# Miniprotein binders against q9h3h3, part 196

Target 1, 235 residues: q9h3h3
Amino acid sequence: EDGFTAEHLAAEAMAADMDPWLVFDARTTPATELDAWLAKYPPSQVTRYGDPGSPNSEPVGWIAVYGQGYSPNSGDVQGLQAAWEALQTSGRPITPGTLRQLAITHHVLSGKWLMHLAPGFKLDHAWAGIARAVVEGQLQVAKVSPRAKEGGRQVICVYTDDFTDRLGVLEADSAIRAAGIKCLLTYKPDVYTYLGIYRANRWHLCPTLYESRFQLGGSARGSRVLDRANNVELT
Below, E stands for the ipSAE of ESMFold2; O stands for the ipSAE of OpenDDE; V2 stands for 0.75 times the mean of E and O plus 0.25 times the DockQ between their complexes.

## First folded at step 13 (miniprotein)

Design GH9 (at its last look DockQ between E and O 0.90; V2 from the best seeds 0.85)
Fold by OpenDDE base, look of step 13:
Structure GH9 (fold): chain B 235 residues (1-235), chain A 102 residues (1-102)
Amino acid sequence: as target 1 above (235 residues)
Amino acid sequence: DPEEVEKLLEKLLELIERAARRALEAIERGDKDEVKWLLIKARIILYILKELVTDPELRKKAEEVKEKLRKAQKALEEGNLEEVKKILEEILEEIKELIKEL
């Protein structure tokens, strides 16, 4: 994806974040209702703008599942943004280490595994597996984008509480793989999103910290995880 | 493509407008958390917009809107919802002018 495509996707994600969400909250809804909810709102059929014949008549930004242990603690995002602007004004060098330190200082530590899938059975099956893993407590929270009019790939986001906790990031990868997902995964901290840092930014910061590739055989995790910043395999 | 950049800039400005309008509605509902997040989102959109804008005048105006958003965030933290409302109305006017200048 070229830089301009990343900004377009960012703008669309921001638009989606403002529209209503279809949410299954395991804290308030019995787990036994999950299968009926998944059947009612398959991501491949839920449309972004509520197209005729879709399960939704109104616009939907995201379809989400919240686990029992889900806490919407995002830290001090406002303080993070202020510190980021002050840093830019200072003319000091900006590195991945600088952003990591800003994130730690302001407790903005959430991140997500991302997967892109074409609309259809494979997407709906992947989402059902993730949703079940969230309800069963293997994952905390996940969301999937609804179907766009253009029929482009949909994204599933699986969140972790701390992108600096390498073990937690790897455990989430393992849970995703255990759900039967075999596609490429990329891990992005939310700090980059909150600061408007995408691909092709002027600081040459890569918002992708990890990549997970499915591996047939050998590792108990069923994946190979690469630290992109250090170019080191973690598994 | 300059035309594609212009369309994206327009979309980003419209998203700021939408965020500001929804924040005004959230104030009337007493949902301070929704207001907080809408202001954060508007600020993210401005970061994206600022990286795309090459015109010095548009960049200056974008910086002015960013400063107003910062003031609105501060006013929200202070519990001064009337000031937040006032600033959001000013932002809506400025964004409307910016869209006309594209």
Scores: ipSAE 0.854, ipTM 0.936, lowest interface PAE 0.5, mean pLDDT 92
Fold by ESMFold2, look of step 13:
Parts: sequence; structure tokens; C-alpha cells
Structure GH9 (fold): chain B 235 residues (1-235), chain A 102 residues (1-102)
Amino acid sequence: as target 1 above (235 residues)
Amino acid sequence: DPEEVEKLLEKLLELIERAARRALEAIERGDKDEVKWLLIKARIILYILKELVTDPELRKKAEEVKEKLRKAQKALEEGNLEEVKKILEEILEEIKELIKEL
């Protein structure tokens, strides 16, 4: 909406990245412990800085769940950044195709479905469903922001490992919907995040690749998914 | 509004400072992977900062910090943690001066 809104949100997310994370790691923690962990740390109650009465006494930047099969490979992000800088001095046009090519060349292929929910039962229920889907293997990794002092909307990020793999991205959408989530989802490749490219950028790039809207009478996946780059309905 | 831009620029500079300090702490623990990711993050913040800056001299100084981050990354890849530490300390001094100039 506002050009500076995206930059403020980016700054807040980067600050959170550098604070401690509260993590359930299925690679080292038995799945049977998940329900107790979720009950102890609902995202609507975990506070950013450890307010009195919070389940956390220390700051928390993110609450995350890593699946049993989670094998992080962020690719060559530093090479991506160097190539991006060189591209800008080359005089070549910067387009969505250019960004896709950079991401593929440097194997920076991850991306994420995003949802924004107000603090409360609906957020905690949605997160619990996502976390179970991760531990059960339908999703690989997800995170949720903690409760801010101002009480604004919180974000759940559900990662996929390859934004160019349309089937994999749509499977993640289906898994999210199977958890009972009916709100708007948007999909953003991580390449845009690593290059600091947000909504109001000077190249008019759109960092949102897909939108997903829940639809009762829609496709087998229960979603109407729009490819934002081509303005094409996928479902 | 110029005041809002200045506040955001100060916030971004403080985040670079925080990333650099955290990277120095990670060097003390020998955690090279954490250092790498903090250098990546600092570079992202500089990309955002440079798009907001209208003052050519401030933009030039931001570019100099970005070049020091590139040097720090190269030193890290070569295993030269003492050089990484030296560069990070230089970045911290430059960031503090930039914040003061706001």
C-alpha cells in the first residue's frame, strides 16, 4: 500500500531473524512431543520480547517447525547477490525472467506461501495444523511470527524448496487447505527477499508469484490459484 | 515525509550495525556459517537502504560499506577470520558515523 510500509515490515522481519527462534525440530525431537510443544507455545501468546505472563521469558524472533525430511539448501545466495550487482551495472533490462534466471543459475530456488491472521484461536489453530502437516511430512518447514506488542496481524510462512516446481508449490497449497485454512495465501520466491526487492521497487517487479483463494466448488485441491506473472488461472 | 525517511534510514543502519556485532560474536564461537548468513543479511539491508537514499554522498558511503561486506565474505571463504573481524570493526565505525550524520 505505502512504499515505506514494505520497507518497515522488511526491517522488522530482519530484526526478528537475528533474535532467538523457538524451534520444534522433528529431525531430533520425537513427533509425540509436538502437541505438548504447541500447547505450551501458541503463537498468539508467545511475545516478541518476553512480556510478563508470556510462556517465553526471552525474546523470540520466530516460532518454527522443521520436518523430518527438512534438508536446507539455500543455494549460492552470495553468488546470487554478486550477480545481481553485476547485472545492475551491465545495462541489461531487469525483468521477472531475469530474476528467475538468476535464481535458477545460483540454485536459490526456495519460496514460501504466506498467510496473515489476527492473534487468537484462529491463528493458533492454523499454526497447529501447519505444524502437524510439517511433522507428518506433507510440508517441510514453516514458521510463524510471535505476538507483537501492538497486536497486529501475524504471519505464517510455509516454505517449498523449488518455486519453479509448480506441482510442488500446488501440493503445499493443498496441504495448507487440508489443515482447514481458508484465508488468502500468497507465494513469494526467496530470491526477491535476498535481493531486497519489495512491492514498490523501481523495476515494477511483483514479488508475489501465485495467489490462492479457497473455493468450495473448485479444483480437487480446494483452491483457486492465480499465476500472477501470466494472469492465468491454474485451477 | 523527510522525517519518516530519516527514521527508516537510521533503523536500517542500526540493523546493519546489529548484524555486524552478531557476526563478531559468531567469530568468537567459531561459527562460520552464522557469520556467512549475517553478511548476507547486511547486504540485503544495504540494497533496501540504497533504494531509499536520495543524498548521493550517503549513497556513495553505503556502497563503500557494501564493498567491505564483499571483502569480508571473501576473507571468510578463505578462512581468514582475523581479516573478517578487522573488516567488521571498520564497518561498525563507518555505520556509527553514518547514523550520526543523519
Scores: ipSAE 0.827, ipTM 0.921, lowest interface PAE 0.6, mean pLDDT 89
ESMFold2 (binder alone), look of step 13: mean pLDDT 85; pTM 0.834

Design GI1 (at its last look DockQ between E and O 0.84; V2 from the best seeds 0.81)
Fold by OpenDDE base, look of step 13:
Structure GI1 (fold): chain B 235 residues (1-235), chain A 97 residues (1-97)
Amino acid sequence: as target 1 above (235 residues)
Amino acid sequence: DPEEVEELIEKLIELIRRALERARRLAEEGRVDEAKWLLIKARIIAYIYAELTGDPELVREVTREAVEILREIAEKTGDPKAEEALKLAEEALKSVE
């Protein structure tokens, strides 16, 4: 994706964050209701703006599933943003290490595996697998974008608590693969999102830390994970 | 495409306005955490704008508005979280002025 496309998608994501979410919360809703909820709100049919004939009459920003162990802790995002602005003003060099240190200092450690899928059965099936893995406690939280009018790709986001915990990131990849997902995955720390850093940024920072490719007959994880920063395979 | 870029810029500006207006309404209701998050979102959008245009002015404007909104919440609610958020916003404003 070119820089413009990434920024456009970011703007759409920010707009979606401000609209109501369809949420299944496993902390308050029995797991036995998940299948009915998935059938009621298949992501390929839920429309971003509540189009006629869609399951939703009102705009929906995201469809999300919260696991039983889910605790929303985003850290000190305001402090992170203030420190980022001060850093830019200082003229000091900005590196991936700088961003990592800022994230650690402000406890903004969440990240997500991303997958992009065309609307349809494959998307809905993938989402159902992820949602089940969240409700079963293999994953903590996930969300999927609703269908856009243009019929573009939808994104599933699967979160981890700490992008600096390589083992935790890899475990989430394994859980996603175990759910039957075979597409390309990319891992992005939320710190890059909170600072408006996308692919074509003036600091040449790569917001994607890891890539996961499905592997047939390979390791117990069912994928090959590449560390993009070091260009090293981790699995 | 210059036209597509201009449309995106206009969209970003509109999203900032929407976020700030909603944050102000939430502030009036004493909903500190939700207001704070909308202000964070407004700042993210302003960062995207600054990267596209090379102009950081909207970052400054959003930060100024955030200070005003958070001050209103802090005065109205006396919530320590609002006071902390206000302090951080004031520190941020000093860094971009």
Scores: ipSAE 0.780, ipTM 0.904, lowest interface PAE 0.5, mean pLDDT 92
Fold by ESMFold2, look of step 13:
Structure GI1 (fold): chain B 235 residues (1-235), chain A 97 residues (1-97)
Amino acid sequence: as target 1 above (235 residues)
Amino acid sequence: DPEEVEELIEKLIELIRRALERARRLAEEGRVDEAKWLLIKARIIAYIYAELTGDPELVREVTREAVEILREIAEKTGDPKAEEALKLAEEALKSVE
């Protein structure tokens, strides 16, 4: 695997951020309309640039669902970036602890569980389960990429409010598993995204904080979660 | 693959230009929060570029452009959010010059 694959995907995500989104907003749309919306816009059929035969005629950057309790608060991202730039010129060491402290100081605490799935029934089924969990209040906000490239994987992002709140991150993992999701999940705090830090970085930082694997043999929890930053199993 | 890296670098440069052009348009319209978020996005892309190339030039360029755009917004609107954002951008500029 190429060391810059994450940066390529990041560039694609940045481009997508600047195009229109398809949004189901439970704060303004009745829950009874969700199933029709999901049937109209399955992520395996919604195209990035509005290809012929797709349900969308215009470009779509992301497909998103906002829960009833979704309250957007990104924190002081501008201040975070300024402090980061000052640290880089200071000569002080850059460690996972300094990134955690920057995130806390600037209240940039959100993060996301990520899953990658090929286009088709498995992706559409997973997204539908996640979207229902959001509308029902078990999750707060999620998005999925549209189909851009035949045979390529798409990504579902499920956001949490505070990566330092271990219980909250684990609750989101449990809600994802309760929706029937069995694939590998990885968790990335948004602070790494806002600072442009990916796997191939000069500080050797690991942007993936947690890894969740479906638990074979079954349990009420449904997963085994590893804290990669501290090398401990949480479950 | 050197060709793949060059293609990625060209993509990052184009995305920065697109984000900055939109931020300037939003500044002309007085749309403070939207302009601020595009400038944040441009800075993220510049960070990726700097890490790939070892060259901080786009970080410097984005930071200088952010100061110019935010000053225009603050002058046009008088919005305290624009004034605060300008102050932070000026602090960031001092770090990268």
Scores: ipSAE 0.823, ipTM 0.923, lowest interface PAE 0.7, mean pLDDT 89
ESMFold2 (binder alone), look of step 13: mean pLDDT 82; pTM 0.781

Design GI10 (at its last look DockQ between E and O 0.80; V2 from the best seeds 0.74)
Fold by ESMFold2, look of step 13:
Structure GI10 (fold): chain B 235 residues (1-235), chain A 97 residues (1-97)
Amino acid sequence: as target 1 above (235 residues)
Amino acid sequence: DPEEVEKLIEKLIELIRRALERARRLAEEGRPDEAIYLLIKARILAYIYAELTGDTSLVREVLREAVEILREIAEKTGDPKAEEALKQAEEALKSVE
C-alpha cells in the first residue's frame, strides 16, 4: 500500500501547481519586508483551500520565495517530453544514464532538495530559515506546501540550477543546514518530475539522487550525503 | 490497497481533463505561455497514470489535444516557440501512431 504514496503526493503537487501561489520575490521586494511577510503567511497557517481562520481567503497552491538572482529557465521541457515518448516506443534500454543524457540534451538541469515536516512551529521555523537564505543569496528559489484540510506532512522544496554540478548541490545542502535544519533531505532532479518517474517505476530508476542526513559533531557542513544511485558517500 | 489506487486513478483523470480544459481556454484568451505550462503538467499526469495502470491511452489523448491547442496558438501568434512545440508534439504523436 505504501508503494504509491509518492504518486499520490505528486498528483496533489500537480494540482497545487495549477492554483495561485503566494510569492515573495526579492527581485522586486526589499529584503526588509521579508519578516513581516513570513509572519503573515506561515505555512502551518496558510491553508490549501482558504479555510476559516486562515490568512488566505482563496486557494493557495504553493508559498514561494524567489532570490535576487533567480532567473526562471526550465529548459526545453516540451522537447524533453517528446523525446521521452519516442524513446519509450523505440525499444532502447532506459537507464539512469539515459535520463541524465536527456536532461543535458534538453537543458532541463534543475533539481531540488526536499524535506517533509509536520505542521507547526518546526515547519514554520524551517521555512523562515530557508526563506532568509534565499533572500540573502545563499539559495536561489524555494517553495513550501500550504496546510492540507486533513493535516499531514508538508514539503519544503529548495531548488538548484544544475543537478550535474555536484559541488553546487552540496553547497545548497550546506546552506540548508546552516539555516538550522536537521531533518532528512532527499534530492530529486526535475527531469524525473517532468517525466512522471517516481519510486515505483518499471525501469527501476532511482529518482532520489542524493540523501543528506544531519551529522552531530561532523564536518563543517554538518551533514552526511549519500549518492543513492551508486551507494557511495560523498562527505 | 486497491481502493487507494482507484482513488489515485480517478484523481489523475480529473486533473488531466481540468488541465487540458484550462489550457484550451488560456490559448483562446491569448495566454499561450500559461497554456503551454498546463500542457506540460497534463503530460506529467498522463505519464503517472500510464505507469500506474499500464494504459498509455491518456498519453495519446493529451498529445492529440496538445497538437490541437498548439496549432491554434501558432496560427494566431506566429510565435516560433509555439511552432517548434507544435512540431515536436506532432512528431511525438506520430511515434505512438
Scores: ipSAE 0.727, ipTM 0.879, lowest interface PAE 1.0, mean pLDDT 88
Fold by OpenDDE base, look of step 13:
Structure GI10 (fold): chain B 235 residues (1-235), chain A 97 residues (1-97)
Amino acid sequence: as target 1 above (235 residues)
Amino acid sequence: DPEEVEKLIEKLIELIRRALERARRLAEEGRPDEAIYLLIKARILAYIYAELTGDTSLVREVLREAVEILREIAEKTGDPKAEEALKQAEEALKSVE
């Protein structure tokens, strides 16, 4: 993906963040209702702008599932952004280590596994698997983008609490694979999103920390995870 | 494609405006957390704009509006978090002017 495409997708994601979400909250809704909710709002049919004939009449930014242990904690995002702006004006070098330190300092440690899937049965099935894993406590929170008018790929995001906890990131990958997901996964810390850092940025920062590829008969995790920063396989 | 880039720039400007307007309304409605959330989004959009154009003018504009909105929230609620956010936004604004 060229830098322009990444920025366009980012803008669309930000626009989606501003619109209402369809949420299944396992903290307040019985798990037994999940199947009915999934059937009512299949991601391939929920439309971004509430098109005629869609399950939603109003715009929907995201479809999300919150697990029992989900606690929204974004850290000090305002402080992070202020520090980032000050850093840019200082003329000091900006490295991946700089961003990691900023994230730690401001407790902005969340990250997400991303998968892109074409609209249809495979997407809906993948989402159902992820949603169950969240409700069952194997994952904490996930969201999926609704269908766009152009019929482009939809994205599923599976969050982890701490991108610096390598074991936690790998455990989430394992849970995703156990849910039956076989596509390519990329892991991105939210700190890069909050700072508007995408592919082809002027600092040459790579927002993707990990890449997971499905492997049949491989490790107990069912995937090979690559550390993109160091170009080292972790599994 | 220059035309596509221009369209994206226009979209970013519109999204920023929408975010700021909604944030102001939410603040007036006594929904400060949601207002702050939209201010964060506006800031991100302004960063994307700055990356595309090399122009940080929208970052400054967002920060100015954020200061105003956060000040209103702090005055109405007395929330220490809003006060801290205001202070940070003011400091950030000074750093980019």
Scores: ipSAE 0.723, ipTM 0.894, lowest interface PAE 0.6, mean pLDDT 92
ESMFold2 (binder alone), look of step 13: mean pLDDT 84; pTM 0.802

Design GI2 (at its last look DockQ between E and O 0.78; V2 from the best seeds 0.81)
Fold by OpenDDE base, look of step 13:
Structure GI2 (fold): chain B 235 residues (1-235), chain A 97 residues (1-97)
Amino acid sequence: as target 1 above (235 residues)
Amino acid sequence: DPEEVEELIEKLIELIRRALERARRLAEEGRVDEAKWLLIKARILAYIYAELTGDTSLVREVLREAVEILREIAEKTGDPKAEEALKLAEEALKSVE
């Protein structure tokens, strides 16, 4: 994806964040109801703007599943943004290390595995696998974008609590692979999103820290994870 | 494509306006956390705008509006979280002026 496409997708994601979400919350809803909920709101059929004939009559920004251990803690995002603005004004060099330190200082440590899938059975199946893994406690929280009018790819986001915890990031990858997902995964810290840093930015920062590729017969994790910053395979 | 870039810029401006308007309504309702998050989103959109255009004026505008909205909610609710958010927004605004 070129820089423009990434920024366009970011704008769409921000717009979606402002619209109502369809949420299955495992903290308040019995796990036995998950299958009925998935059948009622398959991501390939839920439309972004509530098109006629869709399961939703009103706009839907995201479809999400919250696990039993889910606790929304985004840290001090406002403080992070203020520090970022001050840093830009200072003219000091900005590096990946700078962003890591900012994230740590302000406790903005969440990140997500991303996968892009075409609308259809494969997407719905992948989402069902992820949703089940969340409800079963293998993952904490996930969301999927609804279908756009243009029929473009939909994105599934699987969150981790700490992008600096390499083991936790790898465990989430393993859980995603165990759910039967075989597509390319990319991992992005939320700090880059909160600061509006996407591909082709003026600081040449790469918002993707890790890539996961499915591997048949490989390690117990079923994937090869590449550290993009160091260009080193971790598995 | 210059036309596509212009369309994105227009979309960003519209989304910022929408976010700020919603944040103001939430502030009137005393919904501090939700208002704060919309202001964060508006700020992100303004960063994207600045990256595309090289113009940081929209970042400053969003911060000015954020200060006003957070001041309103702090005065209305007396919520320490709103007061803290206001302080941070004021400090941020000073840093970009």
Scores: ipSAE 0.843, ipTM 0.931, lowest interface PAE 0.5, mean pLDDT 93
Fold by ESMFold2, look of step 13:
Structure GI2 (fold): chain B 235 residues (1-235), chain A 97 residues (1-97)
Amino acid sequence: as target 1 above (235 residues)
Amino acid sequence: DPEEVEELIEKLIELIRRALERARRLAEEGRVDEAKWLLIKARILAYIYAELTGDTSLVREVLREAVEILREIAEKTGDPKAEEALKLAEEALKSVE
């Protein structure tokens, strides 16, 4: 109902970034503890602000799982932002190719598959499958939003380390589908997030690079993946 | 939806203020990397504000405050991470002025 829905969600996500996170870190925590942790902190029951009766007594911004091979490397985000400022005043055209080159130059290559689910069993089941895939090494890192006061949809973000590595992005899609997830997935390179670029932007850029749709009776991955920049199917 | 847009704008301004205040405290505590990430987030919020309003003044203000925070800590501590972040913030500020 809001022409700036993505911007509102982005603001809420950044507020959440500044609050405490609930993290299962496979680099320091035995994998055998994962199921108990998932049962204690289902995303449909963890509350954003720590409501009475919740598993959490304090605000929670995000619930996250770090895989054993997770090595955080956001790249040169400050340099990216500085170059972005200079580019905007240069008079040069701003295109998807320009954004891609900025991301490569500053090594800001991460991106994420996104899915939106209503609170409830489907969300908790999807998150559990993703979390297991991360701990088992099929995915690197994922997070899920907690339940908000209004009980609206929640988001699961599944990260990949290089959006220019198309095979790696498609393998992450396959791992998500193998966890039993059938909803629409969209892929957004982190460069767009760090530059505050959402659907309603003055450059008419499309921040969604890929779209994945579950396909009954399809390929081994079970998906049809569309490259939104080139309007071509990859599967 | 004019009321909803105004509420989002007010939220963005408040979030920027909170991020900058917290970045100052973290920098004073010597937690330079955490302060840098809050300054990055404040800039993202200011970019969103500029897209909603057409007004880039908040991006400039965030950058000025980032330079102040980073300069003070770089001078006080000599931390190479703060010096590097300061140089980048100064470059960005020059391009938007």
Scores: ipSAE 0.801, ipTM 0.911, lowest interface PAE 0.8, mean pLDDT 89
ESMFold2 (binder alone), look of step 13: mean pLDDT 81; pTM 0.760

Design GI3 (at its last look DockQ between E and O 0.88; V2 from the best seeds 0.85)
Fold by OpenDDE base, look of step 13:
Structure GI3 (fold): chain B 235 residues (1-235), chain A 97 residues (1-97)
Amino acid sequence: as target 1 above (235 residues)
Amino acid sequence: DPEEVEELIEKLIELIRRALERARRLAEEGRVDEAKWLLIKARIIAYIYAELTGDTSLVREVLREAVEILREIAEKTGDPKAEEALKLAEEALKSVE
């Protein structure tokens, strides 16, 4: 993706964040209701703007599943943004290490595995697998974008609490693979999102820390995870 | 494509307006956390705008509006979270002026 495409997708994501979400919350809803909920709101059929004939009549930004252990804690994002703005004004060098330190200082440590899938059965099946893994406690929280009018790829986001915890990031990858997902995964810390840092930014920062590729017959994790910053395979 | 870039810029501006308007309504309702998050989103959109155009003026504008909205919430609710958010927004605004 070129820089323009990434920024366009970011704008769409920001717009989606402001619209109502369809949420299954395992903390308040019995797990036995998940299958009915998934059948009612398949991501390939839920439309971004509530098109005629869709399961939703009103705009939907995201479809999300919250696990039993889910606690919304994003840290001090406002303090992070203030520090970022001050850093830019200072003219000091900005590196991946700088962003890591900012994230740690302000406790903005969440990140997400991302997968892009075309609308259809494969997407809905992948989402159902992820949703089940969340409800079963293997994952904490996930969301999927609704179908766009253009029929473009939809994104599933699977969150982890700490992008600096390599083991936790790898465990989430393993859980995603165990759910039957075989596509390419990329891991992005939320700190980059909160600071508007996407591909082809002026600081040459790469917001993708890890890539996961499915591997048949490989390690117990069923994937090869690449550290993009160091260009080293972790598995 | 210059036309596509211009369309994106217009969209970003509109999204900021929407976020700020919603944040103001939430402020009137005393919904501190939700208002704060919309202001954070407006800031992100302004960063995207600045990256595309090289213009940081929209970041400053969002911060000015954020200060006003957070001040309204703090005065109305007396919520320590709103006061803290206001202080941070004021400090941020000073850093970019």
Scores: ipSAE 0.844, ipTM 0.933, lowest interface PAE 0.5, mean pLDDT 92
Fold by ESMFold2, look of step 13:
Structure GI3 (fold): chain B 235 residues (1-235), chain A 97 residues (1-97)
Amino acid sequence: as target 1 above (235 residues)
Amino acid sequence: DPEEVEELIEKLIELIRRALERARRLAEEGRVDEAKWLLIKARIIAYIYAELTGDTSLVREVLREAVEILREIAEKTGDPKAEEALKLAEEALKSVE
């Protein structure tokens, strides 16, 4: 695949971050309103720029659901960025351990499970299941990209608050599977996002920490999860 | 595709400009947290640019703009969050100059 594909996606995500979001916030909105909101704004029909005939008349960067217990804590991102810049000028080697230590030192510990789905019923159904899991308290926060005019796969991001807490990350995977989702999931710590590190990087770092594959037999969680750093199955 | 690389470069530069302009408007309104996050976004975009081009000059330029913007916020509001963010940005700029 083209070495710039990840960078194009990163640029699109940065642009989307800066546009308005459609948000269902369970901290301020009764759970009984969720089904109507989901029916009004299916991600396969919400368009990035407010196309004619779509439910949104204005641009939308992301569609998001915040759970009742969601308490955002990004950590010391400024300090993280400063240390990263100093490290690059120091001549010291940059390794996965270095990135992990930077994240821990600056308390930038959040991360997300990612899934990619084509526009249509499967995407809308998966999103609805995730959104319900968030409002019911099994997950903290999730977002989904809107439909682009050219069409292409959309992404659902399901956040966790500490990538070093393997049990917490696996519990989020289990909640996603309980919502009926069977596609491949990949997990990316936010430290890589805040440092602009994507798959095609000069250090050959792998921003994907875990992969989750649905399987019918095996663990009680319904998943086979691989730790990409150690090539070890966790489930 | 060289043409796609040039289009991506142009997009990254425009995204940085947009983030910095919005951060400056938020600074004029005294909105510290929102301005800080846009400055963080601008730095991320500058990192992507540096990886794509090998040119770190945008990281330095974003930091210079961030110091200017954060200084204005800190002086206008007296907010300890703005003063801490300014100090961090000044230290970061020294390390890359």
Scores: ipSAE 0.825, ipTM 0.923, lowest interface PAE 0.7, mean pLDDT 89
ESMFold2 (binder alone), look of step 13: mean pLDDT 80; pTM 0.734

